# VH-VL binders against Crossover junction endodeoxyribonuclease Hjc (hjc), part 7

Target 1, 126 residues: Crossover junction endodeoxyribonuclease Hjc (hjc), of Archaeoglobus fulgidus (o28314)
Amino acid sequence: KGTRFERDLLVELWKAGFAAIRVAGSGVSPFPCPDIVAGNGRTYLAIEVKMRKELPLYLSADEVEQLVTFARGFGAEAYVALKLPRKKWRFFPVQMLERTEKNFKIDESVYPLGLEIAEVAGKFFQ

## First folded at step 20 (VH-VL)

Design w1 (from u3 with heavy chain D103E)
Fold by ESMFold2, fold request of step 21:
Structure w1 (fold): chain C 126 residues (1-126), chain A 123 residues (1-123), chain B 107 residues (1-107)
Amino acid sequence: as target 1 above (126 residues)
Amino acid sequence: QVQLVESGGGLVQPGGSLRLSCAASGFTFSSYWMNWVRQAPGKGLEWVSEISSDSSYIYYADSVKGRFTISRDNSKNTLYLQMNSLRAEDTAVYYCAREPGFEYDTEGYFDYWGQGTLVTVSS
Amino acid sequence: DIELTQPPSVSVAPGQTARISCSGDKLGEYYAYWYQQKPGQAPVLVIYRDNERPSGIPERFSGSNSGNTATLTISGTQAEDEADYYCQSYDESLHAVFGGGTKLTVL
């Protein structure tokens, strides 16, 4: 089920001009590991993939820190990609996440600030 | 080939009840979300209700909530709409429509439609 | 609750390009879907996911969705394209929402 959403996101990334791969076994790796890595020759992304029925989305500090650690070592930008029902994928740089006491979230105040896939693909070529 | 055949329409007085059926064939019915969409004479399309493949997610338009009940019997490949407390504004052709979906989300489109059954609510 | 607004009618000459708009608040956050309905018939899906064609739909049908507006485009319009066209999307309550419909006339 989570794999099906990740496959859908891969198709959308390829349509937007990224080469992208799904990281097999990312949820069980002892090393920092995103769900998807993508690049278009200019911008490189490490993506944590989330699907929810509704907001807010909570993310643990550990998973955000692991994503950031991977992204910095890989030379990529760390993103959360969020799919809500019937909506297009939205992309959130980890700096856009709001902190809770121990963790992070995307709520109704943050969600509208998320990027569409075309904005991520073209943000440095305008 | 995919077929959807609605039945159970007819003339009913205001405040009355009808049960619509939609018989499905040519596909694995239990793998799809199903919808009712209606069209009043000379008017546009109006979504009525949606039910997930296993009946765990059900949605209603505000105009019918509390009066209409969608259900399905996957062993009979049949979708139902129980319509109670009918009003004149419920007069329409009622279509059943198939929707590809999974778990709590869908592809969002209605890829196959029946030919509809007419419900007339009049004294 | 989102309302999808379409022009009531659009007229084009045969061979010309028809454009049918569908406007709604934040429509670009969702996909737009388009249906063709001929008199006495059930609707037929012609565009899904903003710009994809189901098998059997001619290449002259295309779509876009940007910001608050989705557009169905029919290039090289033919007499058989005369029909009512409905856009469809979703609101925040996950209810499907249809536009009011557009009558396309090819004259």
Scores: ipSAE 0.709, ipTM 0.888, lowest interface PAE 0.9, mean pLDDT 91
Fold by OpenDDE, look of step 20:
Formats: sequence, structure tokens, C-alpha cells
Structure w1 (fold): chain C 126 residues (1-126), chain A 123 residues (1-123), chain B 107 residues (1-107)
Amino acid sequence: as target 1 above (126 residues)
Amino acid sequence: QVQLVESGGGLVQPGGSLRLSCAASGFTFSSYWMNWVRQAPGKGLEWVSEISSDSSYIYYADSVKGRFTISRDNSKNTLYLQMNSLRAEDTAVYYCAREPGFEYDTEGYFDYWGQGTLVTVSS
Amino acid sequence: DIELTQPPSVSVAPGQTARISCSGDKLGEYYAYWYQQKPGQAPVLVIYRDNERPSGIPERFSGSNSGNTATLTISGTQAEDEADYYCQSYDESLHAVFGGGTKLTVL
């Protein structure tokens, strides 16, 4: 289920000029690890992949912290990639996530602020 | 081979009713979303309605909402479109089109189309 | 609701490159799909997800997307490519939407 969407995102990343790989065993590693790691020689991404039927998307503080920890250590930017039905993937730097009482979220107010893959690739203004 | 065959088209007066059928074969019908798309004579394509694999998701174009009803019988590999209160502007070739789906999401495209059935609404 | 705008007609000489644009507000949030329709025939999918080509479609067909505009490109256009071409996407209500169609004439 999730694997299908991750594979879909991989295709989109490669099409956008990134070299990207799925992290095997993500979620079961004793160390912080994203679902996907990508880079294009300039920009490097640590991506948590999420799929939802509708908003809002909730993320635990722990999984965000793990993502940030990996990104910091690796030298990558931490992103949440969100797939909604029939929409293109949208990317959210973790800094854009709204803080809830205990967790984070992407709601209808945050979603429009998300980035297209071209923006993440730095090609939006090229 | 994938095959979609529409039937049920014909001449009907304004205010009348008609039921279209689309017989599917060559694939697992119950695994796909199905759509109706129509084309008025000499005009472009207009999406009419869609139905998910298990009929849990149904959508209509505003132009037909309240008048048309989409349904499917997976045991018969058949898609239906019940058209009531027909208007002159409903005159068109009606195509059934297959859409690959996955749970609540779809691929978004129509990869196979029938040859269409003509519906003419005229007094 | 989203409206997809296409040029009503495009003409190209054999062997030349044809480009058909499809523009719509917020089209960049959704994938674009392209269909070819010849007279008296049903539409045929030629491009999906902006730039992916179904099996059986010639390599001369390609798609691209920039901002809110999708483009269908036919390189080395052949006489058999003469047809109507429709772009398709989705609106915010997740309803399928088609462009007005473009008549491609091969001179």
C-alpha cells in the first residue's frame, strides 16, 4: 500500500532530476531514517512519505524529530511529501508544519504553502 | 483483449428517459473505476460521471446531477447510466471509459474507451 | 471550476514538430493527460501524468508541463497524426475536465 506510493514518488523525483532511493526497513531501524533519500548534486532531501484521502495530516513529534535528526546528520533538507487523491505530490519543509498540542499537522491552511517538485529542485525560477 | 461495448442509445423526446449499458470484457471489471464521457455532434469531450470499483465513490458533472444515475453490476461486468429528464443538450455520443484505480485514489486517466452509443434528444 | 484552454487548431508540415498547449488555473497541482481522436473513432490515450507515454504510442509523442500549462509535442509529425487532441485534468472537486480540443492539420 504505502510501497506503491513511495515507488510513485521515486519516479517523480527521478523525472525531476534527482537520484532517489527508498530506505529499506524504514520504521524498523534502530536509527533515524526517512522513507526516501534524494539528491541532485546541489539539493539533498530526506523525505517522509504520507498519503491521505483528505486533510488534515497529523504527524507525531517523534517521527518529525527523527526525520530532522537524520536530515541534520546527513546534510539534507527535511521534507514531508504528501499525496492527496488525483493531486500531484506536494512537499512540505518541516518548518512549515503547524504545531499542535503534542504533534504536527498539515491542514487546509498549510497545504497551499506546500512546494511543487520543481520548486524543491530549485528549477521553479529557471 | 480489453473491450468495452456501449448500448441503449437512440432517439428520445425531451423529458424522456433512457438507460445506457456498457459491457466490459477482457479484464477484471471489479478492479477498475468506470466513467461516462459524452461528445455532442461536432463538439468536444465532456465528462459525465464516474463510479469506483465498489460503488462507494460516485460523482456527477453539474450538468447532469439530479437527472442521471450511474451504477454497475460487477457480477455482470456491466456499467449503466440511467438518464432521466433528458434535454436537447444531452444529445451526444456516450462513451464508457475505464480508469485504473487504487483504493480511494486513481491513476486519473482513461486508458480504454468504447466506440460509443448515440443518444438523440429531439421533439 | 478549472477551465482548460487549448488552441482550436494547429497546422504543421510533415516531418515538423507540432506543439499543442493546454492552460488552466491551478493546472500545476494536477497531472495533465492527452487523448487523440480521429474522425468516427473513440479517443485514445497518448500521454498520461504530464509526460508518460502508454505502450504502443510512438516515441514521437511527448508531454511536458510548466506552471499551469501542459504541452503535447509531436516530433516528426506524420500524416496519420492528423486528428483532434484533447487535454484532460481535474478540478478542485476532483471532477475530470477536458480542454476544448485542438484540430491538428498536417499540411
Scores: ipSAE 0.816, ipTM 0.928, lowest interface PAE 0.6, mean pLDDT 94
Fold by OpenDDE, last read:
Structure w1 (fold): chain C 126 residues (1-126), chain A 123 residues (1-123), chain B 107 residues (1-107)
Amino acid sequence: as target 1 above (126 residues)
Amino acid sequence: QVQLVESGGGLVQPGGSLRLSCAASGFTFSSYWMNWVRQAPGKGLEWVSEISSDSSYIYYADSVKGRFTISRDNSKNTLYLQMNSLRAEDTAVYYCAREPGFEYDTEGYFDYWGQGTLVTVSS
Amino acid sequence: DIELTQPPSVSVAPGQTARISCSGDKLGEYYAYWYQQKPGQAPVLVIYRDNERPSGIPERFSGSNSGNTATLTISGTQAEDEADYYCQSYDESLHAVFGGGTKLTVL
């Protein structure tokens, strides 16, 4: 059940200075709809939430397209937030996703490139 | 009031076996992951083993894998650690520690610990 | 196995700020947890998820994380804070890992 994980991510986003809401019925709406929308007055996020026991994570082209469509219309950055066991949430701009034959993925080569929440918030300089 | 009480510790010779128990009370035992953590005399903490609420996930430290077996009886609110082929370096106070579960994940922390039971492996 | 490195000891005068570091490879991918242990007692959780404080833990205890280093900070250190402190996290095998511990002495 993804609800608990989404609530966990909300807590982390609020701790990081974001106002965040969970979108009810995400994935069922006739319109593009992310799982979470967040903003801190400077950065605005449209987040697709994913939880997996292990990599790789596969995403359909359709769900990515919907996320991008919403983000563009809303004025937000499109992110995939991935939770692996015992690890912190990691954020992946959709541009960072690796393309497969028909879809997208986050594998062992892409995962290290993901961002921590502070980086997403613009509070971390590499 | 959450309580964890370890028992079964004692003196054993190298190569011997011992079975530890941890009796839990004051909370819904079957809803939590449980851990064994040990501490050699005058040394630091070492994680030993973990078992999920329904025993579907079990992990062992490399130092004890193949020799120790973690198990639980949720009907008895009891955690167990069967220790075989004991070595001198297994000498330690063994703590049972509660870890809140999060589906197939966990919160990651150990919020309640028992008082520990001493295991001494010596010839 | 991933190792978490702590200073073996830290000394602080009463009322001063104590800082205990915990560093490890890829620690930034995981949350850090901190435990206090006094002689003859079981460990007590004092910080979880880098910077969250359990109920009953004094506000002078705080945690932070930067990169692969977690830090436990005790502001206004009191004599009762003298203890061993252990950081904890996880490795790629989903195994819990503890630091070597830091003995905090309040002078």
Scores: ipSAE 0.873, ipTM 0.942, lowest interface PAE 0.5, mean pLDDT 95
Fold by OpenDDE, fold request of step 21:
Structure w1 (fold): chain C 126 residues (1-126), chain A 123 residues (1-123), chain B 107 residues (1-107)
Amino acid sequence: as target 1 above (126 residues)
Amino acid sequence: QVQLVESGGGLVQPGGSLRLSCAASGFTFSSYWMNWVRQAPGKGLEWVSEISSDSSYIYYADSVKGRFTISRDNSKNTLYLQMNSLRAEDTAVYYCAREPGFEYDTEGYFDYWGQGTLVTVSS
Amino acid sequence: DIELTQPPSVSVAPGQTARISCSGDKLGEYYAYWYQQKPGQAPVLVIYRDNERPSGIPERFSGSNSGNTATLTISGTQAEDEADYYCQSYDESLHAVFGGGTKLTVL
């Protein structure tokens, strides 16, 4: 169950200046549906939330495609938010994901490239 | 109120063994991860070991691996630390510390500590 | 392996602001936690998750982080704040790691 993790991410997003909401029915909707949608009036995010005990994280081409489809339609940036044990949330633009033979992944080489929430918010250099 | 009370400390010779206990009360013990943290006289804090709520996750500091064993009895609200092959450098006050769990993750902080029990390893 | 570095001591006059830094490689990937320890007492959590304050902790205690450095700030420092302060985080092995501690002296 990832509900608690998603709630945690919501808190972090709000703290970072985003209005964020969990999308009910994610995975059940006949239309592309991210786990979380967020925006701060400048940047808008469509977020797929992932929690893993360890790397690598594998993502299906389908779920990434769904995320991108929504993001494109909504006018948001597509992100994978990954929570590893005792680490801060890290955000990965879908473009950053490593391609496998048919799917995507975040491994040890990709993880360090992920963004912290402040970077996503555009506050990192302010 | 949350209480953690360590016991079992004492004087032991090098190579000896000692078993520490931590009695917990005032909260649902079985819902929390538990830790042992030690502090040598006049020194800083050193994390020793951690055990998850159901004991499915156990971690040890490299300095104690193979010698110390952490365990818990949730029916008795008690945390244990079996210390074998004790060394002089193991001399310290040993604290029991509570850590809120987050599924297989944790909040990461130790929000309640016991008063500690002194372990002295000396010939 | 992550190692947290704190200044061994910090001195501040009453009413002034004390700042204690905690630096470590990759600390930015982890949350920082802070503990206060007075002589003969067990540590007390004063800051968690970089900047969150537990109930019962005075508002003069605050935390911040920038890059790989966490900072504990005590504004309007009082005599009772004299203590050792430890930062804490985690390493890649999911082991808790403490800084070396900082002795805060209130002059």
Scores: ipSAE 0.874, ipTM 0.942, lowest interface PAE 0.5, mean pLDDT 95
Fold by ESMFold2, last read:
Structure w1 (fold): chain C 126 residues (1-126), chain A 123 residues (1-123), chain B 107 residues (1-107)
Amino acid sequence: as target 1 above (126 residues)
Amino acid sequence: QVQLVESGGGLVQPGGSLRLSCAASGFTFSSYWMNWVRQAPGKGLEWVSEISSDSSYIYYADSVKGRFTISRDNSKNTLYLQMNSLRAEDTAVYYCAREPGFEYDTEGYFDYWGQGTLVTVSS
Amino acid sequence: DIELTQPPSVSVAPGQTARISCSGDKLGEYYAYWYQQKPGQAPVLVIYRDNERPSGIPERFSGSNSGNTATLTISGTQAEDEADYYCQSYDESLHAVFGGGTKLTVL
């Protein structure tokens, strides 16, 4: 996993008014486990963190199902956070992902629809 | 404590060559991406070239591609710019600039600058 | 390719607030950065990541970036703030791109 990217996102979440932690050992757990959990006292996020050199980002069906399973059990909303080179983090609710034949993706048609971190924070302040 | 000192500027005829150097101190040079940025007299800033910490990624502005070569020697803490086929429009102060970041996703900004070295291309 | 547009000059009275704009297509998808350059000197970073100040930059300097426009704001402007100011971001080729610069005059 890109630990340095996860630390960068953690800092950005704190700046945006969330308390957030990185889930240690998430990649080795036999149980569904997101990369980051965050909350601001009203809303909780379960975040899968991805970084790519370019679009598209593909996500396996199992990956998405595990994130959703954790989020529902935890009482959180499931998000994918995507970092492209020199762009800000963008946030995609799992409902925004485009289904492929067997899996999911974020491509050039979906990427512009992603939320900035302030939009995610403001969505739950109203 | 971070210091960047450019050298190698001077007067050159069109079509000539120069090599610029930038001596770095006060930080771990091999951990940073490095850049050249130029400024023509009385004009604005123009990015010229970028090199990754291990030289695996190298980028050039279109205006200099094929004529300029960026390189670095991490054992000497020195950044270089080889400028060939110089033109009048290459006349500028050339700055060495440090870029924080990691891997292929650098921050893309310049937190420390040298004082610059003047290159004049004149017939 | 993103092109960053700045006004050529801005004038402000001492003690008043100066605002310098920087406009570019999709600028809000990227961070904006600001540099101050005084005559005969190298540029100095004054704002990074839209709104953060490096150590040693007075708190009167602040920034924002929303939609297609980033703004450098100097509150309580002082004579020493008179300088050229450049915004910077990236183009689609991931090259650094500077605005044309704004001369701030404190009159």
Scores: ipSAE 0.334, ipTM 0.796, lowest interface PAE 3.5, mean pLDDT 89

Design w1 (from u3 with heavy chain D103E)
Fold by ESMFold2, look of step 20:
Structure w1 (fold): chain C 126 residues (1-126), chain A 123 residues (1-123), chain B 107 residues (1-107)
Amino acid sequence: as target 1 above (126 residues)
Amino acid sequence: QVQLVESGGGLVQPGGSLRLSCAASGFTFSSYWMNWVRQAPGKGLEWVSEISSDSSYIYYADSVKGRFTISRDNSKNTLYLQMNSLRAEDTAVYYCAREPGFEYDTEGYFDYWGQGTLVTVSS
Amino acid sequence: DIELTQPPSVSVAPGQTARISCSGDKLGEYYAYWYQQKPGQAPVLVIYRDNERPSGIPERFSGSNSGNTATLTISGTQAEDEADYYCQSYDESLHAVFGGGTKLTVL
């Protein structure tokens, strides 16, 4: 039920110079599948899209593993994109996620480390 | 054409009450968040309160919390502000303003404003 | 409880570039919005989402927001741009917050 937010992120990615698509039926695929795939000719992203009213965001080990598996096979970088109310989208490489007992999270200690969309778009252009 | 028309302003004694209305037309009122913003004479803009399209999310500035109540009637395309326990510092022009939103979040900007209604609190 | 700080006034010659700053803690995590207000009138939105213009706002209006500071820039400033300008954003309690306003004078 996050389709509206996924479309919002898609628009922001296009504004930032990516070609991006929303993966239809990603939740019903028998194979690892991200919410959005994006590329700008040099950088390719596999994105899991999350929306929360407040921190923390929890992610299951399974969904992180699926995202990483797809990203490696596709040749993309695996990211979590998080939208909090009234704030800009923030992007977290999967390596930035903190561990919980069996899963992962983005909390108040991790959130400030996230990348803005311009940083992701310009990461391979200094 | 989008129109927002405030009414109900006037002179009131400290400690008194006043009810403001904002009549909306030219758009689907029930699809937008609504805000009250005030401006004291010769001063800047101060946000007062916000209400979501279905009234499920309501916010107040700390300076008015507990004294003011925002509400809306979507069947009448009308926004309200009930102001109780009024103080001299509440003297201002009160604007209603439209805000695009989606569920629990908003676009964050006020794209259309009414002309304002003056509230004067003095003895 | 975020305070948005603007200079009280900015003066520019006609045709010059005006820059109006708006500073607040962690402002760059949110969007900045800008309103123009002429005497006796309601405010008018001139910039939203940091740097986007509503339909009907001249291209000479632009904006930026990074770190703790958002800036409204008016290139080729005209006499009609003389007005009060307010920045607006949000605090951590999701309350809208306005800056104190800047009077732009074109002389």
Scores: ipSAE 0.728, ipTM 0.890, lowest interface PAE 0.8, mean pLDDT 91
Fold by OpenDDE, fold request of step 21:
Structure w1 (fold): chain C 126 residues (1-126), chain A 123 residues (1-123), chain B 107 residues (1-107)
Amino acid sequence: as target 1 above (126 residues)
Amino acid sequence: QVQLVESGGGLVQPGGSLRLSCAASGFTFSSYWMNWVRQAPGKGLEWVSEISSDSSYIYYADSVKGRFTISRDNSKNTLYLQMNSLRAEDTAVYYCAREPGFEYDTEGYFDYWGQGTLVTVSS
Amino acid sequence: DIELTQPPSVSVAPGQTARISCSGDKLGEYYAYWYQQKPGQAPVLVIYRDNERPSGIPERFSGSNSGNTATLTISGTQAEDEADYYCQSYDESLHAVFGGGTKLTVL
């Protein structure tokens, strides 16, 4: 159950100047499909949405590959958006994910490297 | 109209016990997380305790942990705070405050507060 | 535990802009919330999620955040805005944390 969290992320993206939509059936599509697609006319995002009570977050190689495949075809940057309790959404370019033997992860060492939404929008230093 | 009404405050000796209640009305009580926040006379706000809508998550400030117990009865739309081993520094106005839930998360803010009930711990 | 630091007092003339800061370690990872409290009254939420206003809160109230500092701004401050203001956030234990409060005086 992540629909409410995805809707929360949509609100945050729109507030940050992105047009964003949820992709219906992202979990059952026979084609590579992110949870959310967003763009602001300059930056375009393909987002896999994750919610956890605590770290670490593990991602399968397959779901990351699917995300990258879509992003490449669409012309978007591939991101994992992670929501932890009481914290702001944090965004992780797939290149930032730590590789494990079979999967990827975001742990306590990677989490601080994540981006806030303003950084994703390129407005952090403005 | 959302309404929160605290009761049960009063004068108690150090080491004594007191049970506060917060009666909620005007909203679906069982859908919200609830908090106790206190304010010593002339001092700032201090968060005391929090309980989730179904009581599956409970948190306490270190200053009251082991002495205070938060609970709720959703059938009665009532929040409780059992305070044991009271100390002089527990003297404060105690507010109950509503917090919108977000599955196992929350919105993080307290959008409605009661008028508060005064607890005075003194010998 | 996270500690939120506010200036103990801020003074402004009517019509001027009041700014109240709230700083804390790792505050940038969390949302900031602001409450107004007048004497003998319960706190009232005036800003949530750093910069959003609840219904009924005047537009002169706004919030911003930069790094580990949140700021409550009151533009065109009015006499009725004289009150104590508290910032609030959370620590890594998921406990709510309040700042020490700021007394805003409208001269």
Scores: ipSAE 0.872, ipTM 0.942, lowest interface PAE 0.5, mean pLDDT 95

